Miniprotein binders against o43061. Designs and how they scored, part 12

Target 1, 338 residues: o43061
Amino acid sequence: YNHSPEIQRSVYTLTGLAPSSKMAFVTMLTVRAANGENEVENTQQDWYYNSTRLLVHRLVKFKPTKSKYPVVVLAMKGIDQWKLDQLQEDGAIVKVVDPLYAHEVVDDVNDIALLDSRWSMMFTKLRVFEMYEYDRICFLDSDILPIKKMDKVFDVHQLSYSKDSVLFPPTLFYKPRRSIFWRRFTEEFAAYGLTRDDLYPYVFAAVSDPGMWHETPPPFKDYFNAGLFVFKPLKAHYKRLMALARFPKLYDNANMMEQSLLNFAYNSAGAFPWESLDWTFNGLWARKNDLPYLKAVHGKHWQPEGSLGYDEDTSKLWWDAFQEMQTYHDQQRNADLY

## First folded at step 3 (miniprotein)

Design v2f
Fold by ESMFold2-Fast, scan of step 3:
Structure v2f (fold): chain B 338 residues (1-338), chain A 118 residues (1-118)
Amino acid sequence: as target 1 above (338 residues)
Amino acid sequence: SDREKVEELIKKGDELMEQGKHDEAIEIFEEALEIAEQIGDKSLEAQILSHLAQAYMAKGDLDTALRYLLFALWIALFIDDEELTAEILIQIAEVYLRKGEVDKAKEALEEAKELSEK
């Protein structure tokens, strides 16, 4: 017997995409690595920057994984200009963004944990939601390595409430059941009274986070990894996310502050449930048995084997890819001299 | 103390509201809100947002009033204050009725009723 009925919603089975639709892959380069880890201070050993270059190379130049869509690197203010120039030469569109500090976003300025610069910088990732010039964005952490074509990641459906609901008209205040209503109510009203037409149709799709020791294929978990997600940039959704971000106690306070925020904002029982992407687009904790299926491998595979559940084959795959990129750039430099 | 200053400002704003000085009341409530935000008292913040909503309702600006009440509701839900949540839902219903959105008003009142019956 179901004691928690679903919120009534019409699902558009159409992607909402036209031949003129502007799509982009977007990654972010910060003075601190994604997930709150510090970047190496020595430029020679800046593996997060090197991984970003590899991601750009895989989507812009490397024929087996090359995309027809542009790649944008959102670079936090303060990144050395020569790194930005190099990424642009590599074929990326480079956009410098101002950081979003926790004290500018969160209402409780006395939270000492949020004054930690690692967690503070995670809000800067929300800048991706302001890219209204695109119809659809696939955000990728800079430690993602494409190993097959990724363009089909944009083939996700738009979701909307029907204004023509037979039993109950969809509204910012529609109440099917108390528990689901409170979640929906909190999320929609946090958008400061924005209308349904401002909020729908929306797109938000991501890959389930399977945990470190998963089977192949991984079992579904109703919690997504925010290292890769597909969405439609809408000003109303950016305003909603900023409103929710003001109160960390609404979502689990973790090192990956933005991932907890997004899982809360797009939870399955709420007004904006996330859509499940095929796991092969975000290959978390990849081992040899996963590799034949994956379109992208996600992890810091340049790090020593065994520390993060990586195996020799996944580490070798990353280093071979990095060497291929270096060889390509060396050949291009030699050609330009003659 | 900052808390005593906020309470004095709320009282002053309420007195201005009784006198029909709605714009002056809004200025005082905005000052109170800024201090409540600085001290991190979410309950006071939600209450002041409710007072701002009443001032905008008195001026006939129902859209702004609704915006403040929806923000206050969200804070009340966040702090799990069922009594405050019910009070704000009743005010939201009042705004929706004045806007002619009867079905939304009924939903707000029904939710407030469920909270008060616990």
Scores: ipSAE 0.000, ipTM 0.203, lowest interface PAE 11.1, mean pLDDT 76

Design w1
Fold by ESMFold2-Fast, scan of step 3:
Structure w1 (fold): chain B 338 residues (1-338), chain A 118 residues (1-118)
Amino acid sequence: as target 1 above (338 residues)
Amino acid sequence: SDREKVEELLKKGEELMEQGKHDEAIKIFEEALEIARQIGDKSLEAEILSWLAYAYMAKGDLDTALDYLKQALEIAKEIDDEELTADILIEIALVYLRKGEVDKAKEALEEAKRLSEK
């Protein structure tokens, strides 16, 4: 990124990881609307919950995809305790988090009303940035299905600073100024005691979003999908994300909420550019021709065949995986009795 | 010095803004603006115009806020301060977004991005 002299002086290091480094896969389970949740509890299966269990099984137990790293499920407050207990029994570390509502985060609630109020709960996903006990996290949506080993996803670079690098340009600025926008960020950062050493080195890597219809391999776009990303949890970066989240109308594609925020926060022209992960770690809009290459398939593949962006091969792949998990759990339960 | 007097007025105006005393803050910022113009400090004038815009935004007067920001933008361009010009364009974009004028906001943000990439 060849912009201001300060930004050009930023340097990359290989991984930055030691044998003692703590890495984790993290997913999030959110509360459904009250009416939908009552239906799931009484008559219907919760396929988002079932997909979360399958993700946990693939990373914790299933030998072809089993990780050496822990899997954490961030569960929104209000999820039924029996679902949390089951995920823990399946081998996940379960952590309950309080929701982050848009009206608590944004400066002007009319900003979210113009965009789409249903997305107010999407800020809860930002809780993953508060997991400072880990050196590196791979966040993945609960509708991602690992089909090969994923551990190499953590093998990303970290950006180290030089003394000439800018301290806190959100995206479009390279030097702090007295403008209303900059004074607000300066006051917030000063109140938190943030420095360059708090912001660097950082890690943020994700897979380019190719769009719905693409060739194999998919073409690169300088816009990533927020359904899988690798990052280093830093309090300063969480504070920066919260400061940016106050202005949802500043993002392009604001209807994508956290994805728009993260693309804005880690844009290629800013002080914290995102690193491109190999596309095979986040198989978006996967078709039969993509499957031999993918390490993970991303989408609601439990949906009926012929649904938008899905086909019989991806549907069969998901259902076969779900059946394998159920067979494993049945065998474990039977071993306790026989 | 006159510059120190402006800095003291800006601090007083900020404190009044924090207290929700927007009309009192505006009077203080207007006094600061007069002194900055007398000194001929164009950069300081643009900064004070941005504070006036903030105060009017806080009052819900988006048209007056936009007028002050456009004045600041002309000054930033006059003094060839590309960083200040980008700053003011972002503030203009925020006003347009609050007005629901999304296309105008995008134009301002794209101009700011081009200047910051230069």
Scores: ipSAE 0.007, ipTM 0.238, lowest interface PAE 9.1, mean pLDDT 76

Design w2
Fold by ESMFold2-Fast, scan of step 3:
Structure w2 (fold): chain B 338 residues (1-338), chain A 118 residues (1-118)
Amino acid sequence: as target 1 above (338 residues)
Amino acid sequence: SDREKVEELIEKGDELMEQGKHDEAIKIFEEALEIARQIGDKSLEAYILSELAWAYMDKGDLDTALDYLKQALEIAKEIDDEELTAEILIYIAEVYLRKGEVDKAKEALEEAKRLSEK
């Protein structure tokens, strides 16, 4: 159990994971506006919080989707303690994080809308890259609903090197290369039981603009959706992301804040290219015909159909899942009372 | 033998960098650079110039870091190593960002993208 990184790699599975590796699902819960952002008529509910509870329930308790790995909720400072206590009771590991305010991160505040809460939410989300206690993290937005088992999301090395991946141009796939800066990171790599090859690629994610979902994988684009991605937390990468975050004009600051930053930092032409993850883990804009293939649906499916592009079947799927969770908690409360 | 000496010096310099001993690391990298130039290993020369750049970046001397990276860039272009050229351009962009020269950083990154996409 006192192995060098080279010896430890010899015991890795085809996924590149050592038996001692710590893996976690991580989501972020941010402070919501006091007047509410609910789009469901006649409700005062915090639907983002309710969706977070449903995600936790699906990964921690619900047998068809239950994971063997922990679920961590990174909670922004300022969220009501009772919400945090409830998530912990539901089985999540709750970590309170300090917000990363735009005025503390960006060099020129005129490049951002200071009153836009998205800037604070985006920068606070970068806290996930500081979770160095984990060897591999699957980050998921709180509006993701698992509908099948998700644990194979951590098997990214095997998935990336499948023969089906040859559908994409070879220049977009992982190719180990000698970095002129390799030695700069040697001790940090060794501390995590990693080699240079473990950092190329650094991020695994699904394409962000699939066009129309019709039971087939989306065509490749060099732009991934940051609502679900797998990576290894490394201090050097967090520092690099924070340095780049200072300059919003470099990474297209319009509407897709953290996604734009991450796509800029991990573009296919750069030093740390992203790699394709099986699209079924991130069913963005899912429709009825996609459901048999998906492991998770991604979207605000509690909202009414229309401008969001969701149909009645995906909305029903979400509401049925929410009702199932409530029924589970009612049954547990009755059992615990006796 | 001379290449093995350069590798040992680079390893020693990296250890000193990890310890925060930037001035000592610079002296070791300068010795390695002299040997790399004597043996005519252009790839190794570019690598050592990049290590010197990072040492000066960590000291906050961004102008000196940029000068070393520009020297490394010239060598990468001379040996027609497009992958190395793109990587050095990305680090030149990082230096420009730290200097607040966003337009120059953007220009360097766009050049790196063009080279990598060929």
Scores: ipSAE 0.012, ipTM 0.363, lowest interface PAE 8.0, mean pLDDT 73

Design w3
Fold by ESMFold2-Fast, scan of step 3:
Structure w3 (fold): chain B 338 residues (1-338), chain A 118 residues (1-118)
Amino acid sequence: as target 1 above (338 residues)
Amino acid sequence: SDREKVEELIWKGDELMEQGKHDEAIKIFEEALEIARQIGDKSLEAWILSDLALAYMAKGDLDTALDYLKQALEIAKEIDDEELTAEILIQIAYVYLRKGEVDKAKEALEEAKRLSEK
């Protein structure tokens, strides 16, 4: 549906934040089944681990990007303890979580694609929605590199719909093909005993996915990248996401399971529309012309120049940042000896 | 089977809707509606009428959308499907809201809420 439907909203959309509000940056470090035990065993060549350390360093220690908020690393069970110990020493709060497999979430796992080990653990990111001890979370993929202050990412709006809102349930207006599964979804939803008061107010904000080879600023698309999003952890929203996740045909994209699910759950035509964050918070497919504006660069920029279509400047930026982190840790270790 | 053919047509119509090809989607949904009526699947008929309403809403033709939704509502009530009735009422409320008929939208939403509370 390419039209933005009229949604009755409060004239006053406030952040809903108080000085006592608990906010955190959260990233996830996963055991990738494609590399499996070999990636876990080869610590020096674990680029995702190294990128996670760099993200932690940028938010916890590096003055130009340092946050006043804590950084939590949700580490999947199976990661070597010494890697977790190092992240904690770097200043992160480390929490070990059990993976959330597709067979535990999806009703029919006979889809061969979901039996691939890389896809079977895609739902583990949804564990972040169970972190009810925080008022707001900014989730970031571990391959995001902050290059400026990120704290303003939490300055998003708290959305509350009156009991007179006409857009509940959320799946009704997005795609007609989803109507064939809507009855099953509503039966599951009703079985959870959820009410509007359990679901509102909510927070969900993300950056539009610009696609490859975009202009500066990137063109807006009504489809967000799930590599960075800000939300309020609510048990009702976690239950809703689990109910929706059971029916992959509702969100119709096997390649990007959690991103497709979240775009469906928080679609603009539904009861829980996503808020557009400034694109500079999630610089996907960044080019040289984007760098002066970006607060964070998103991508596997440790990869060899040109092999993944990345700009040489972004690759250099990542390696310079990694070297700065190593130098910082060496200097801190030497200072602690004197 | 005829039911599988209807499902294929609905999915084809959905693809056309996403491409902004609303007139083409309407033709496909009309074919699906004819088959649903031939096989006597009242529930499927009501859902396809809802799909047609969505297509006309996308074109800005709110009066035609409302007509299709009212037909779907009569069927939902006839088959005593309270869940489907509530769904159609919410769509009707949305159409009334877009037409600026806020009081009628509230009436439809209130009826839908009453049904969902059962």
Scores: ipSAE 0.006, ipTM 0.175, lowest interface PAE 10.5, mean pLDDT 74

Design w4
Fold by ESMFold2-Fast, scan of step 3:
Structure w4 (fold): chain B 338 residues (1-338), chain A 118 residues (1-118)
Amino acid sequence: as target 1 above (338 residues)
Amino acid sequence: SDREKVEELIYKGYELMEQGKHDEAIKIFEEALEIARQIGDKSLEADILSFLAEAYMAKGDLDTALDYLKQALEIAKEIDDEELTAWILILIAEVYLRKGEVDKAKEALEEAKRLSEK
């Protein structure tokens, strides 16, 4: 049926930022190729690692995109120490994290594929929600390339509750698969003894996922891409996310576990609706006509020209950026020797 | 616990539903229903009855689906679960539409809307 859910909105407040507020950009580096078929080779051909270095360089060193905020690389346990040492030398704060295993998160898994290591790596992204030392985090996938200043990404609103807000998303006309799994979640969440003051105010903002071949600017879609999001780390929200993660049947698509989970947890009809970030902070499926507007381009642009629907301009942009970084590092190395 | 066993069966039955194995899912849900009734968990009972209804709807057995939904509706109202009541009414409306009983479908949808507006 084509009914919209009953929408219960949080009340927007001011940003909640003070001069003492600690902001950070955070990315994640894992040990396996995105397809899970092979471990990433520890060579210059490790493009996931090289893309991570480029992201760090863009936010830490490169003047046109340099941020005043730190960059943290969450590195999955098992990445070679020399890669971690290099990222630290490049100016990143490196933190090693244990993978979050699917069998420890998901109850009563019937599909053996959910126990595969790649699914554990997808859940490991949720480790960013435990970084309580920061007041506000912008998480970015390591294949995002900043091309303009990004610092204004943190200028999002903190959200509070209304008296009519519920702790659990309304489900009447949206995602009908809710009865038993919602009851299990409700009971588990209630056991934590959390109050509204533990859960509010919160921050969660992301960019709408436009799909391939989108218009410029892309039309709004009430589904965000989890490759870039801004949030306030709160223990209560981490507990809520872990409780929801145990019940994959509450969120629609197991193939994109963390993105589906986050879209469900912060859905527009629920107690914690997401805030729409300006699309220019996460330039998905970028084309030449998008580039004048974008602050960051998101994609595997080290792939051959025209691959995956990218145009030659985005491929050239990435390779020019990578060469600039290599030149910078070579010049620093030569200065240190002589 | 018996409750954890019921929940495990519901999860298994739902996975079979998504695989299109509706007859196998029905058998699992029937087992879950018997246990839920034995332990007296009305909420679990209503949930399982709604899953059984969805399985029969997928098979095209609309009369059996409607019977299960009416049982689930009675329980949902008994336990004052307004969200579950509205959801069951939406499923009842779908069954009535597929049976060509448009007026009954409209009544169910209007009641579901009324509950969602509270």
Scores: ipSAE 0.006, ipTM 0.271, lowest interface PAE 10.8, mean pLDDT 77

Design w5
Fold by ESMFold2-Fast, scan of step 3:
Structure w5 (fold): chain B 338 residues (1-338), chain A 118 residues (1-118)
Amino acid sequence: as target 1 above (338 residues)
Amino acid sequence: SDREKVEELIEKGFELMEQGKHDEAIKIFEEALEIARQIGDKSLEALILSYLADAYMAKGDLDTALDYLKQALEIAKEIDDEELTAEILIWIAEVYLEKGEVDKAKEALEEAKRLSEK
């Protein structure tokens, strides 16, 4: 395969993975707001942190769900060191990142509908797109609980180039054809040592968001949930996402922050359409009838049962999993006495 | 042929653009535009107007770029080329974003999306 000096029209290839490809599961741990969600949690008992530990345990140690791939916890600067040390002891790779503040990202702060702290936490998640040491990443929200093996989540397609004679680089929103903004794109990217060819091949796959009350299997909707997505870290895509993030009015119609941004960036009509992952990898609003099919359940199932969309079976599943993790750690401490 | 001459001028214009010679590229695209108009090739005229917009964008002249794109858009709509119309609307949206006119950019993108969905 040789690189072309001209931008090329792309077609989907199969995975594009080599035996040496580096895959990782990545989750993000952010600093919790002073007034926690629903005020049911004590700031000294951080259930978001505990759920992160459970996710790590499920992918690193628990045999039924154990992955052959590493788990990285991308931790926002400001998380207590003892929490980071514990996650590392649990088997995670811990990387600390600087927060990405909303006022540093957006052109007009008056366009922000939500508190700056929430927008800053959401924008800080974009740091995951800078993890260029990996060929493929599965990002998971820390409130996802694996209940079966998930390694096949990486088996997604990528787009590659084919030559098309008189094409300029695509615009931020444009499918590869005759773009008139090649100079602006090329000059901006050249400052970072990038070219139009660095936009492809790309990978972006996610699970359709079915809404709260859904059937089994959930109906497809052309809008994905950003709690789990698989992508190829590319500097060109990170720069593209940062450019789009400047304009919240373009993408944020539902105050869904990074989910709105990613759905806009990878929309089906755009230059970089998303691929649909099997729904079982991201079990949204799971009920008893969904559980036999799911590889992972997604939700704050440590919260009291009876919340909209949750039931006693998913609550019990989460608490049983948490108890299993605690038992495992107790047994490991006892073994260390020998 | 006149069409072959226009294609040669467009290629020369692209080469000049890649070399950062935007003023020279504009002169070449203007020559191509005159021939396209004489031939009466509306599709080619719209494309060359878009190339002129790109050259003015390269110079930082966003208002002139937008004027050329609006001319191209009118032609694309008149010839019922939905694909070209959507393409030009996306370029117009990028000019509006660069000007800070986010609401106008959003309107252009929504129209482009509607055309692609048909």
Scores: ipSAE 0.030, ipTM 0.484, lowest interface PAE 7.7, mean pLDDT 77

Design x1
Fold by ESMFold2-Fast, scan of step 3:
Structure x1 (fold): chain B 338 residues (1-338), chain A 118 residues (1-118)
Amino acid sequence: as target 1 above (338 residues)
Amino acid sequence: SDREKVEELIWKGLELMEQGKHDEAIKIFEEALEIARQIGDKSLEAQILSALALAYMEKGDLDTALDYLKQALEIAKEIDDEELTAEILIEIAWVYLEKGEVDKAKEALEEAKRLSEK
């Protein structure tokens, strides 16, 4: 995954996973009308909801991209019940979650006063770290469209060390054990059947480098896109993230909110560095030439052609997929009538 | 060897930390520190100083933890270990956050980022 020799490392299979291990794709649907940003559009059409339905359809029903794993939609409290009922009928597992309001999370509300509604939406995404019933989660933003099979995204390996292992460099072995964050949460990690040696690395994600997707693969940068990442939910990590979230001025250097937080929490110099996932799972700002390589495209492709730099071909791909989903649902309704 | 004994003591101290036996862990880390200093292993010395800082953090003694981390930082810089220097700066930033000193934490994190971007 990595192209930089400075951060090359060996990756090994997690021990303790059973054939019955629970894996899930998880996405988040937030209340847009409560923020007032798209109130008029929400009266006529909710494109984030429609994109979420398309994501569910692609992973649950559409044969070319259908997954053997469940799809969970974390729905912020306040979403209309009929939308939740529809997502469940489409085949998703729907879980309603309480919002994480920015004014309740951060120590100094003045630091984010102008962005409170946006921060609350992004902080609510951290609820995915509380899904302890799953052994592995692939979180993906609702504006991601699968175009090929995604199941291999769960074929990640975590670095595992023991004091008796010849497979670890001594310097890396001591880093997780030395870290105040790791030591502080060790007992909670053990409660979930993981050893300290299984906790490094914690997040698997693709490099955030818009515009490089014409190259295969993009060059490594120590910054990942939080629109798709794979991890094991652990209570200790959720507590750690909530503690760090209290201080936006320390991690948010680019107004990327939760992405800034996650990159700070899992940076390469820290106790729980992130590891590169195959870039083809997260085609950020995808163009026509990227499509043969990608398993999923990531972007608001329902927006007009030329908006946000999308090309006509990737926008057409999204609209064709949406039409295909609508046709599928129309055919199912007609079959149920007879 | 003395180095193997130091590594064994570090591991024993970390096990004691997991059991909540922070005072016993500190005693073991102090023994390891004496040996590391005697043999002149600066890398081990810095790592043990960081472990002592962890133990004092768990006891709520943030000022003592910060002092140990600053000692570890000076050694990491002397031996030109940029990776270790960045890691210690992140630990220092967390201590400053626990103390409520956000500006000092930000300064430490900015230095760590500069070293990581090389």
Scores: ipSAE 0.000, ipTM 0.217, lowest interface PAE 12.0, mean pLDDT 72

Design x2
Fold by ESMFold2-Fast, scan of step 3:
Structure x2 (fold): chain B 338 residues (1-338), chain A 118 residues (1-118)
Amino acid sequence: as target 1 above (338 residues)
Amino acid sequence: SDREKVLELIEKGDELMEQGKHDEAIKIFEEALEIARQIGDKSLEAFILSLLAEAYMAKGDLDTALDYLKQALEIAKEIDDEELTAYILIWIARVYLRKGEVDKAKEALEEAKRLSEK
């Protein structure tokens, strides 16, 4: 990897974990995903919902991948109650959240994409940063399939080092208004009794994004995939993220999604550099040769084989896992009837 | 000196806006507008007109906000300030969205995008 282990260790303190520390796996299910709107055909089954159930099953019930930590499904308001009840019966903690719309957050709009309904809910993933009841969270996209134990994903260090005093980069718009904008953010922080000290120690760790075609193991890139990340929920960090989210031009207007915001907020040159997680926790664009190493595969592997870099082995892996889950549930129902 | 006074008034007006004191902010922005016009700073005049629009929008007076933004847009185009024109068009789009005029909002945003890509 490109990070020097000696240098990286010098900026981290203790893990910050105690026997009383509360860890959780968290995923998010949107109304669009639950209704099959992210599928190729509208007549297809709700594969995102089914993938969410499979993720829950893998972490809660399936012995080879079962975690000792809870699994929380953050479900957008508007999903059918029976789908939420089923996830709860499967062993998940279900929490219904209001969507966080781009037009409610963004102060600066320069593209019609923010008028498109598909983009209006892009910031809802940021709701995970409000889960202050947990000491450490591993967020996973609902299309991630655990294939080995995942609990070691929480074994990351907390960082207390600050190499940049600037928490909020200034905007390029008119100097007087720019100074007022950043004063507002600072005063909002102060009004909630928040200070720079409330931002440290922090945790933010993710897997480098290898791109669609990659060797095994993939080379390190100083840009992470936001489909799996480990962090410490802190009110100050949530407030900082919301402040940065107001100005898409600060991070990457071409990619008006949370991944661009998070890469900007936790960039390696800034006040809160991200920590590199082992690539096996987030198996992006997984091929047959990657499978012996991976703890989780990430992708829409229920989609037709050969699409978007998928192969028959990863598709078969997903369908076999889904069938195992269905068999498990059928056996449990039969046992309960007799 | 006069320009510095206008910038100080803009900062004070923004502080009042943040406090929800929209009527007081409007009075301060109106003072800033008069000075900007007296010194002939067209760019500053257009910008202050957009601040007045923002204040009226905050009060729910969308038609008055749109009138101010249209005035600002004409000035920005007259002085050929593409960055300011794009900024004003974004605010026009915001007003149209709140009025439920989605097609007009899209037209404004497409023009703003065209100018920003230069």
Scores: ipSAE 0.005, ipTM 0.180, lowest interface PAE 11.5, mean pLDDT 76

